# VH-VL binders against o27280, part 237

Target 1, 266 residues: o27280
Amino acid sequence: MDSMNVPEVLEIKRIVEESESVKTFIFSWDFRREVRPGQFVMVWDFRDEKPMSVSLIDPVRSEIGISIRRVGEFTDRVHGLSEGDLLGIRGPYGRGFELMGRDILLVGGGIGMAPLAALADEATARGMRVDALVAARTADELLFLDRLEAAGVNISTCTDDGSCGFKGFAHERLLTLEENHDMAAVCGPEPMMFQVMRILDERDVPAQLSLERYMKCAVGICGQCCLDDTGFRVCAEGPVFWSQELSRVREFGRYRRDPAGRRVPW
Below, E stands for the ipSAE of ESMFold2; O stands for the ipSAE of OpenDDE; V2 stands for 0.75 times the mean of E and O plus 0.25 times the DockQ between their complexes.

## First folded at step 9 (VH-VL)

Design R31 (framework fv_acasunlimab)
Fold by ESMFold2-Fast, scan of step 9:
Structure R31 (fold): chain C 266 residues (1-266), chain A 118 residues (1-118), chain B 108 residues (1-108)
Amino acid sequence: as target 1 above (266 residues)
Amino acid sequence: EVQLLEPGGGLVQPGGSLRLSCEASGFTFKRYWMSWVRQAPGKGLEWVSAISSGGSSTFYADSVRGRFTISRDSSKNTLFLQMSSLRAEDTAVYYCAKSYIGRAFDIWGQGTLVTVSS
Amino acid sequence: SYVLTQPPSVSVAPGQTARITCGGNNIGSESVHWYQQKPGQAPVLVVYEDSDRPSGLPERFSGSNSGNTATLTISRVEAGDEADYYCQVYDDSSDHYVFGGGTKLTVL
């Protein structure tokens, strides 16, 4: 418990360039400390600490991977690091995804494909049939396509600008897919997840959704990780929630909070 | 009001067949996995079968595989269990149950007694 | 088959704390759920996902799960808590729902 709350200084073993804005940092990991798809770790650059989803879980090589998109000062500094440099890691934290049935659908938008890539690895290793809908604004922002294909995942893509696959949003592409799935896992921008959830509900598919962007503290007592109307704290009770829970949360898909705690429309 | 209603069971001879039904109301039946759980007189709970929300996947306990068939009709909000080749050991109260977070069961039917005896 | 082990019975005095265990190989990596069943009635979910409570349940009910043992804890026990209690997991390696054998709680 205490050891999970103190950053462990780890050496960056490998860096994979996923796109111009995304890199995956790979570390040695002691798997006596379990990690499951959908969980996150706190990454410390010796100045600031931020939550990041685990995108690779490899017990055979004793490695984990953390995929980071360049979006601000912290991530800009981390992107400047090289193999052999050090980062502090603590965790894992949060509730991971649960696999059900034999046929699953993954719907990921942008960096939201990171935790879903780890889930795809686990599902395919168990012999499940995996369909993935990978969505992004442009073709160069589609992530993990090669890794998913190598794992035997059936991939559909969509881009807002039509530069790869279906031209449109994830929920518009989903409406053209006729597959019957036992469950779905969804991660990406909250407006996308809300629209996707509504379609899956209509199609009788139980869904799990990850609210990673709401994670502000590892132990979930800061208030910034809360959801309106239900009192759920994302980093303590999430980040993965069943669709039936989120359909009752007034904030989901409608509002977010800025650094001052004010409601801001999506 | 959320509930699962099971019509009465019955007395069946060994080797016979019986179909159980469970009618759902007060929730969106079509979006949830459903299960059958049984309890022999004076014994504990034993999971029997489960069906996915869309009906594409079905699962069975080893003791009933090949003899029981689970199905659903979402247009009628009804879950079924077709039992064949019944044995004395199948004598139990059968509950239908709705899946919840983490594959828990949050809503249970009242139970229907099935007695297999000559 | 994956097996969950519960003690057949537990006795506790009114106002004291009852602890009911559920043993399973590496059960700490599973989500454990707990059900209360009173004579002649259907089971009622009292704890899900190791430690969460359904709305309307007394805060006297709590749960924990680590290593090879999950525990249901009932504080300030009342006569109305007399019942059989069952733990349950989903074994995703076999796609089976597994129940423990049940524990009869007597309040004396």
Scores: ipSAE 0.006, ipTM 0.470, lowest interface PAE 12.2, mean pLDDT 84

Design R32 (framework fv_acasunlimab)
Fold by ESMFold2-Fast, scan of step 9:
Structure R32 (fold): chain C 266 residues (1-266), chain A 118 residues (1-118), chain B 108 residues (1-108)
Amino acid sequence: as target 1 above (266 residues)
Amino acid sequence: EVQLLEPGGGLVQPGGSLRLSCEASGFTFSRYWMSWVRQAPGKGLEWVSAISSGGSSTFYADSVRGRFTISRDSSKNTLFLQMSSLRAEDTAVYYCAKSYIGRAFDIWGQGTLVTVSS
Amino acid sequence: SYVLTQPPSVSVAPGQTARITCGGNRIGSESVHWYQQKPGQAPVLVVYEDSDRPSGLPERFSGSNSGNTATLTISRVEAGDEADYYCQVYDDSSDHYVFGGGTKLTVL
């Protein structure tokens, strides 16, 4: 039995309030269990279990962090916890991001900046030049700007309502940025990621995209990860995929499927 | 500049054959699905055929299946439509079109007229 | 066979709002795209993914899609908007791209 498949009960060491709706929960971590940016853990509150991306990886302090947005019953309960309270953690799971080249672009929407913040830390530690496009509905939902600035990241912002930076969507902002990058990493709502991917493909920039819905596939409970696109069924290895893999998936960015298999627009 | 150029069309007799070509420039042709869409004189748009980015999957409208063959040469940034057993009802302006988000078409060729008559 | 139904024509006065509908069974579950075609020209994408607008296109163009009807809305109509408009979806069940019959917009 792999210990990774049994929840370890960990004490919440520190809580950072990132915004009104987002908190980062920090735990002591034994780095004999390697964790990489783009991987996720299963968080168990002793009633329900949900996948959460790792947003902080700090081997110097022996800590990991997970950033959680308040969106429902589970996340409301977790947000009600205090330093010293306990959570069950399993993992890490999934494949992480791969860093390539010298110059990297990060494009994050809302809570999608969480796994990208961990990637930014690793990339800057390796001496890479990092540009980040941080997108949100409003200024209050732009995440990790202080952390990215402290790491030496070149930051561009956009908000749907124009309350900070460019007024518009991430893909519209990206069209105004004429930078050449060796690779990109993208995380956010699937429609945003699809639009960004198409622009990066046109610019000949290889991109890696992190898909929340494929996190369950990494633990073996999601059939939607196995699609017949070219007459062959392929079990997806998520949550991170290269853009070349996703450009052939007919459903990506267009619609999702509910538990009954019905097409539902994003 | 991003464009699709369709060099010429033609007049062909019923039962004959014709090959259309479409040259892409200004974008990474090999990464996109491509389609042919036609429009008969005074009529609406009708999708004809599509090909995947790598060329491994091809799709055809029922009206042309078995008669038309779509292909691509990524080394030449060129899309082809080989038409055989042509009928009078195949008379149309043929557009090549680049796939976009949601399987929309964002870039279109100028169109090439194919006339099938005796 | 999946079919998209558009009215053959719509007339509107300059400065008013034009609405062009596209009917299809459960079309609200599809991504609908809209094209403008002027005489002698290739089609131009004006709305994609139900409501998104390509770069460089006027904010006057918008779209919606719900139930059995998608709608292209053109606000503050100008004489230059006079054209044929086509809706389009991709039918995953048949692997077919489907176009509506087209709507001629007349600005009178």
Scores: ipSAE 0.000, ipTM 0.392, lowest interface PAE 17.4, mean pLDDT 83

Design R33 (framework fv_acasunlimab; at its last look DockQ between E and O 0.01; V2 from the best seeds 0.00; counts 0 for: pae E 17.1 > 2, placed apart)
Fold by ESMFold2, look of step 10:
Structure R33 (fold): chain C 266 residues (1-266), chain A 118 residues (1-118), chain B 108 residues (1-108)
Amino acid sequence: as target 1 above (266 residues)
Amino acid sequence: EVQLLEPGGGLVQPGGSLRLSCEASGFTFSRYWMSWVRQAPGKGLEWVSAISSGGSSTFYADSVRGRFTISRDSSKNTLFLQMSSLRAEDTAVYYCAKSYIGRAFDIWGQGTLVTVSS
Amino acid sequence: SYVLTQPPSVSVAPGQTARITCGGNKIGSESVHWYQQKPGQAPVLVVYEDSDRPSGLPERFSGSNSGNTATLTISRVEAGDEADYYCQVYDDSSDHYVFGGGTKLTVL
């Protein structure tokens, strides 16, 4: 694990502008270091280091892609880089998604669609039927639609403002969707994930949810990524958890929905 | 192997109390909403009460609200119905039922008879 | 207090098709579930979400739901299909589960 804990300095091979606020940075990658959908890497810009989800895993081209939303100083600096510039990468870390059955539902909100795009590629390559519910505030912020369509994914969209697809939140759209899935994978804003988890639990759909918490060491030593109630470390025992594991986490989502869909305290 | 077992039941006087239990096996109990459904002799099915998977939300038919309390213990995979202020019209076979897709009930216990009579 | 209305009984000859209706105001916008109950037994789910069949149920059981009527259809009826049949919905406005009154299917 010594090489995994030291950043490898890699050249940015290509940059894809996914939206006004999201870019995908593509690197050559030696796949002797296996990468699984749902795992993350630590990205180092020589000043600071942040966890980022892997959104593209392409062993044929020997490439990985890391999608980064511009949200602060670190991501602003990274968004200012060009092809040929250098970043440090260490990892991968964490527990990735497990695929089961033949029919999978993906539910992604905003940048949370990034690890699900990687999972969609693997699921379709295995011959699974993949449905994706892609959520954002506006149509221009829906991520990876062309890529998902090209992979044969059946896409449903929702936007807060109704500019594309269903007008409303992901969990509201989910209530109107087909319920015949063997499993679900969910990633996005934690309130969205909590509401989606409640619906999937009621439907008896096994679900895996990807959490994002502050991380420093990425190997479970520093304790900064812990979920308070359980002692689970997001970097070691997650970031992907089964819904049953998260049902024991009091802080997760902060709210629950009653059978009428109304938001209520946990 | 999926099973719901209801060992409780019996004869009770009007105004009395009785606690029903339902032990679950063969599925992950803590993931599912659970309900009680009753059937008076010669009558149809009537939903009584439901409880969320975590136990934090409970729901009751108007006919039993304030008299019955549903609860669950995930460590014992057990659903409970505490019945109090019992009336003759509460005489029924009581089934526990597991929630399923769309708020259907896919797994039912065999039922236990509660008789409220002097 | 959402109400579901079923006919009290339906009679059908063996080998024919039985149709059991469940009436409700705008029931076509609800998810409708159907249960079979034989004498002395617990109910068994036979159709959920209007038209989906649980694993292990014969394809002879099917369902539809539109407007104010949901229908359970049993093709090629057999003597073993003789039972009481209940429809059920969840009513979001009251947070209640609602059953229809039941229909006795007689095979003669």
Scores: ipSAE 0.000, ipTM 0.400, lowest interface PAE 17.1, mean pLDDT 84
Fold by ESMFold2-Fast, scan of step 9:
Structure R33 (fold): chain C 266 residues (1-266), chain A 118 residues (1-118), chain B 108 residues (1-108)
Amino acid sequence: as target 1 above (266 residues)
Amino acid sequence: EVQLLEPGGGLVQPGGSLRLSCEASGFTFSRYWMSWVRQAPGKGLEWVSAISSGGSSTFYADSVRGRFTISRDSSKNTLFLQMSSLRAEDTAVYYCAKSYIGRAFDIWGQGTLVTVSS
Amino acid sequence: SYVLTQPPSVSVAPGQTARITCGGNKIGSESVHWYQQKPGQAPVLVVYEDSDRPSGLPERFSGSNSGNTATLTISRVEAGDEADYYCQVYDDSSDHYVFGGGTKLTVL
């Protein structure tokens, strides 16, 4: 039996309310099926499947966590579930983040902090110094601050509206932070990631970015999810890409395509 | 086209010192981690040292730690390996190599022979 | 120290499939990269991140990685594929790049 392509029906062990709109669903996991930060699973509510990044990887407790933001019909239904209820999970899928060096900068926007929270756990366990820039539109959308603080992460925050920390966007806050890192990992809205990547490139910091668009597959792995110019398949070859790959993709951070193939600006 | 040029090898006595250089062109040198990889005559590849893109972190194989120093000069697009307390077993072709996708090497220099002999 | 084990040599007939293994403790949790080296030349990257190919390389080169063994597969082998092949990983626990001992591929 190929467990990667067969949904396993798992009981929700614990639900953590991260914010008004985000919950983390925690399940028992058999770690003979390896999971790495940056990978995703397909979550099945017995009606629809959606890809969700893994936000907690805890081999000691034999648990994984999946953080879900309430943004539509599927996520509304899942948010209505309680501890003891069942969900189907397939995976993991995709390439995870790769750590190297002594220190890492994490830059997360909104729900993009979810895969970075799992990465922060791995990086600190590995003995890396971790600096995190946590960005959101408002203070109540800043995620995992307590978890990051407990792990010993050095945290900077910013909000678009100024309700917590620096008032402004992630890239504007990053410009006020003058420090070089051995590597960086970035996850959040594509326009934010594009601006952050440009600054990291200028500062000679190699970065990995999690590009989650087009991870809407009927089957967990499909060839239809791809980037312009390079032919990379996001769900098969991503969602994590090095900045060297993304800097050559004209669509990244500038425009997207509708089903007719027309350019739609960000 | 991207290139790494390693000018000249050397013959040095045991206990001596030698500095290797590697000049980069055709890509933005300062953005990439760089490494030195060596190969003794008739033997396999052995990683020697790496330096982060900004130069703030350096890493060494156990066999060279404390004897070799890796450095870079982004204004000159040049990678260096300062070798000290050289031993006969350091005799090898030394390659500079550019990191790719963080943890692989996509571009290699032509190699420079270092001979440590009396 | 982390160690990668390769067979010293592999022989195949032209047109057949060559398989070169790289053994390591839980190597399936690492990303494996493969290099081809011909006599007197620098190594050339032929497979990276377990199974990806650099642009311009033949589709005959492929890779896999699971459990304790990674494998480089060369389909429809040609005389020009004769070379030494090296696997390589990055050991996260030590910040060390580790190479296998190399495998000499001979095309009969």
Scores: ipSAE 0.669, ipTM 0.839, lowest interface PAE 1.5, mean pLDDT 87
Fold by OpenDDE, look of step 10:
Structure R33 (fold): chain C 266 residues (1-266), chain A 118 residues (1-118), chain B 108 residues (1-108)
Amino acid sequence: as target 1 above (266 residues)
Amino acid sequence: EVQLLEPGGGLVQPGGSLRLSCEASGFTFSRYWMSWVRQAPGKGLEWVSAISSGGSSTFYADSVRGRFTISRDSSKNTLFLQMSSLRAEDTAVYYCAKSYIGRAFDIWGQGTLVTVSS
Amino acid sequence: SYVLTQPPSVSVAPGQTARITCGGNKIGSESVHWYQQKPGQAPVLVVYEDSDRPSGLPERFSGSNSGNTATLTISRVEAGDEADYYCQVYDDSSDHYVFGGGTKLTVL
């Protein structure tokens, strides 16, 4: 089905406080417009527009959830909203995660767990075994633990400061895990994803990774989210990429482009 | 050069057994899912079976479930298809196929003919 | 079982554009891949993930999806493009790879 290109004004049904800096906004959704884990929507607060991953897909309640981390002016405004307030939503856009096999490893860092939480719900509903490595800087920034547990996900936690689970980074924790999976899905800080991908490749585990880039149009026209050398547009060919695709992207894990198009290191 | 070679085809009687093999070269065999796809004479393509990169998960078309067994040997870069209780309708050219990104097949063998006839 | 529907045949004159359709009720949610098969040869991937083209394939080959229909488009058709073309998806609900019935493209 075609994505919606005009923002639909939707009422915030509920707000879930996931952490001090992350809120999930729940909207009624017409599922005649299909949405897949890993896809994103453009959120419009009638002043500015930003891409956000879908973190909840609930066909039973006819709802979707969008998890937003407070990081700047736009998100500050959005976090100031209340239930009953309005936002513009257009989409969904981009390539989502693909599921195959009987077991899957999810590796997420910070807000990167948003699309993976949605994927976990789908995978478990299909009867897949889901292992999730959830990483954050501190324990209070770990996202969706109760939700994942309720879905039957086997969770391993990792924190930079050791306040919960393994002390260290996600790729370091992954090195301590010996079990291989049919496939993996990864989302988080790009340096994390880069290291995780390398480990998974060495282990011959097929992996999908969700990238984040500055995005303006979301429809593959403006080119702001183009990846060097390949011409991949994160909004069109992504944001979910297979590891084989990212292996062709020189900038992956090394640098990105800012809104002005300048290279900035990670 | 990336290549898949498929020996093992031949003539077999109904109810018989046959083992196909597919030897891979030119790529890291253990990294990719592999499949068997067959094509009856003058007919279209039909997926038969798939196996995960690590070999821990196997999948079968309903038409062959319980009769065919897919396996792989990473040390030999070889994919196998053990066929048993063969039927006339199993007559086809059997292709081994390498998975690419997503759920597509980017590399195919030349195919080997399996004829089930009395 | 999930079924992909293709027209059995399509004819086109050299230099013209051929369009081969693939219909299925899950095409909107599943990626579609396309294969070219010439007589006596193995299939060759020509389009994957709806619209991506493998390295080495001419830009004449393109893919698109709309609703429950995927379309393989071959522009500036050449005699060498005469072949059978198959669409393919992965059915998540059954863990099956599913091929269409194939379309014979004839270059007049």
Scores: ipSAE 0.408, ipTM 0.780, lowest interface PAE 2.0, mean pLDDT 93
ESMFold2 (binder alone), look of step 10: mean pLDDT 93; pTM 0.956

Design R34 (framework fv_acasunlimab)
Fold by ESMFold2-Fast, scan of step 9:
Structure R34 (fold): chain C 266 residues (1-266), chain A 118 residues (1-118), chain B 108 residues (1-108)
Amino acid sequence: as target 1 above (266 residues)
Amino acid sequence: EVQLLEPGGGLVQPGGSLRLSCEASGFTFSRYWMSWVRQAPGKGLEWVSAISSGGSSTFYADSVRGRFTISRDSSKNTLFLQMSSLRAEDTAVYYCAKSYIGRAFDIWGQGTLVTVSS
Amino acid sequence: SYVLTQPPSVSVAPGQTARITCGGNNIGRESVHWYQQKPGQAPVLVVYEDSDRPSGLPERFSGSNSGNTATLTISRVEAGDEADYYCQVYDDSSDHYVFGGGTKLTVL
């Protein structure tokens, strides 16, 4: 029997309100089941299950955190839960981020900062210099700024409306930042990640990007996690991919697929 | 199409120096971390050194630190290993290798024999 | 320094399954890669990221990694699979690439 494929019913130990639309749910975790930044778990509310990235990994307190944005019926129900309520957790699944070198650039958009916050904790604990570009539509949608600052991360912000930091998109802000990084990690809306990847490629910075769409099955059996022309299964082979892998995927940054498999523009 | 070519190698006296080179073709050399991996006659693989894509970070095995220097020239698509204070135990076939997903090595040079003896 | 332990040799009959192990402290925390090396040749990557295969490699090659042991599995072994096999990880605590000592696979 594979214990990672059996959901464990866990009590919500603590809930942190990150913004009006994002909450972090914290659970006690047995670290004999190892978790790495960039991996995800299946969250089961006893009606539906959905994949969620792990945003906090704390072996000292024996806790994990899962940050969830309110975007539909499932997430609305989960947001309605209180400390002491129960959720089923299965996993972790997927490949996580890999760290190399002395300095790393994190580029996160919206909820994409969630897995990058866990990565920032690991990178700073390792002694790396961490620069983070945190992007959102508005100032109140910027996530984890206090946590990143507490970890010693060098933070740059940008908002579409200019309400905090640089006025503009992540890739526009990136053009004004230092080019010298040993690696980068990127997570956010796919069009943002595509533009950021192109700039990092021109700067010869190897990048890892996290694709969080179509994670409806943890093992890739149903094919919902597959990318179009390469056959990569996000839940089996991802969600973290190197930029060299994504450069071969025609759909990345251009279109997505609905549950019926039809191409839908961004 | 994708290849790493290692000219040279040779016989060197203990305490001597030798520079290895590895020329890349068929991929965007400047994007990838590069390494040197060696294999002593009849022995296993041993990682020697690595260099980041832009050349800003270099890493060395304990056995060669302070004696070997890794460098790269992206305009020439060439990786170098400057070996100094060579010892008999440095005798090996030296491979250059391109980093891949998960820090695997997907493309290897043909290997260059370096013999250190009197 | 981090150490990977492999058995020095494994013997298997044609058509059977060979399993080559790679032991390391909490190796399940690492991404494990496997290389095939034939006499006089450079190593060839056969499995990366624990279980992924490079394009063009037979499905007979597979891998797993959990706890303190990673395993390379070669099903329906052929005479041409006879080679030395090496596991490899990157130890990010020391910034070192680490290879196992190698396993000689003999196909009788």
Scores: ipSAE 0.016, ipTM 0.571, lowest interface PAE 8.5, mean pLDDT 85

Design R35 (framework fv_acasunlimab)
Fold by ESMFold2-Fast, scan of step 9:
Structure R35 (fold): chain C 266 residues (1-266), chain A 118 residues (1-118), chain B 108 residues (1-108)
Amino acid sequence: as target 1 above (266 residues)
Amino acid sequence: EVQLLEPGGGLVQPGGSLRLSCEASGFTFSRYWMSWVRQAPGKGLEWVSAISSGGSSTFYADSVRGRFTISRDSSKNTLFLQMSSLRAEDTAVYYCAKSYIGRAFDIWGQGTLVTVSS
Amino acid sequence: SYVLTQPPSVSVAPGQTARITCGGNNIGSERVHWYQQKPGQAPVLVVYEDSDRPSGLPERFSGSNSGNTATLTISRVEAGDEADYYCQVYDDSSDHYVFGGGTKLTVL
């Protein structure tokens, strides 16, 4: 039980419905195993195991939260569970975000706001000024707005359809924000992150980007987690990378790898 | 005109102090990280210190940590380097430099000679 | 701390190609920038992001970066290219800007 590599069977303490397609599952957690924003855990439903980002880290209540978007058979089964049901959790794994400076920018797209919500909690607890750009296709898919507002985060929104905030994409909204930041953290669809990274590089804002790529096997044993041109493995060396590291990866923002390892454009 | 102007250098005795300044014009100073880079006579470029756009994060080369303090005043478009406990080996031309894409330096000051002599 | 190694001197005849190397452990994963410095002048950025050129710089200047070596290439060298050249990276692990020792390019 003291090993991060053995699943611990935990009871679902609370379920928060974040949207029609996203739920946060909350568990009691023993913080002798440190958890950092940007890290992930392996969630086991006793049939399959999948990586999920930690979206809530609450040592005062001794709780962690894991936000899961419904996108396939595994996540459909997990979404069908109720408070009191059991899941296997192991981890945490991966490199978390590093905070630096006093003013930070968070840019999240869809479920990518999940690890950034945990980061926002830590940054505000440290007395940092936090600006968050929350992006989604529609207003109903904007995540964690109430939680970010309660933490004192300065929120800007954008939706593709204009149903909330700026009408357009995250990078288009970012161009209208002329605020100075000491660093940024970015998580969302890879094409969004690529465009955002380019703007932040031009503004000389160091950025950390979280890549939550397809992983078809257990942590550290699958070459399909490997980034092209650099040999980084997202599950072992990520999922968080500095923009300087990602700028060397030819595939970042341009193509991805399918389960067979073939290049597939975004 | 995009420019970084350094108003002058100085001669100082070992153990003394000196403050350098660098005035920016022609770009939005408050958006960019700024650095000080020095060059001893006949030698190469050595990075000294950097400050974030908002001024909250500062970084120092090991050789100057604890002796030098970088700061900025965005209302005056001015970068400063407060130098204390100066040593003969701090003798150099000091350049202020503006950060660019990938942490390159695209705009440099003309350089300010600092001489530390006994 | 991260170290960049440059040859102290490179000589080339007018019209030939000069190559100045910058060695560093896994430097191919870094973004390398290059500066030209003429006597009595401030440095000038000539290549950034491994291979991009600032506006107004000749197409004769190019860069590459892979493995443990980055290279500044100056084609059709002119007498006016004679200068000191420095490579530079930002080391994320130490939060330090790192310069190479410099290379004196002599056009003979």
Scores: ipSAE 0.007, ipTM 0.453, lowest interface PAE 10.6, mean pLDDT 84

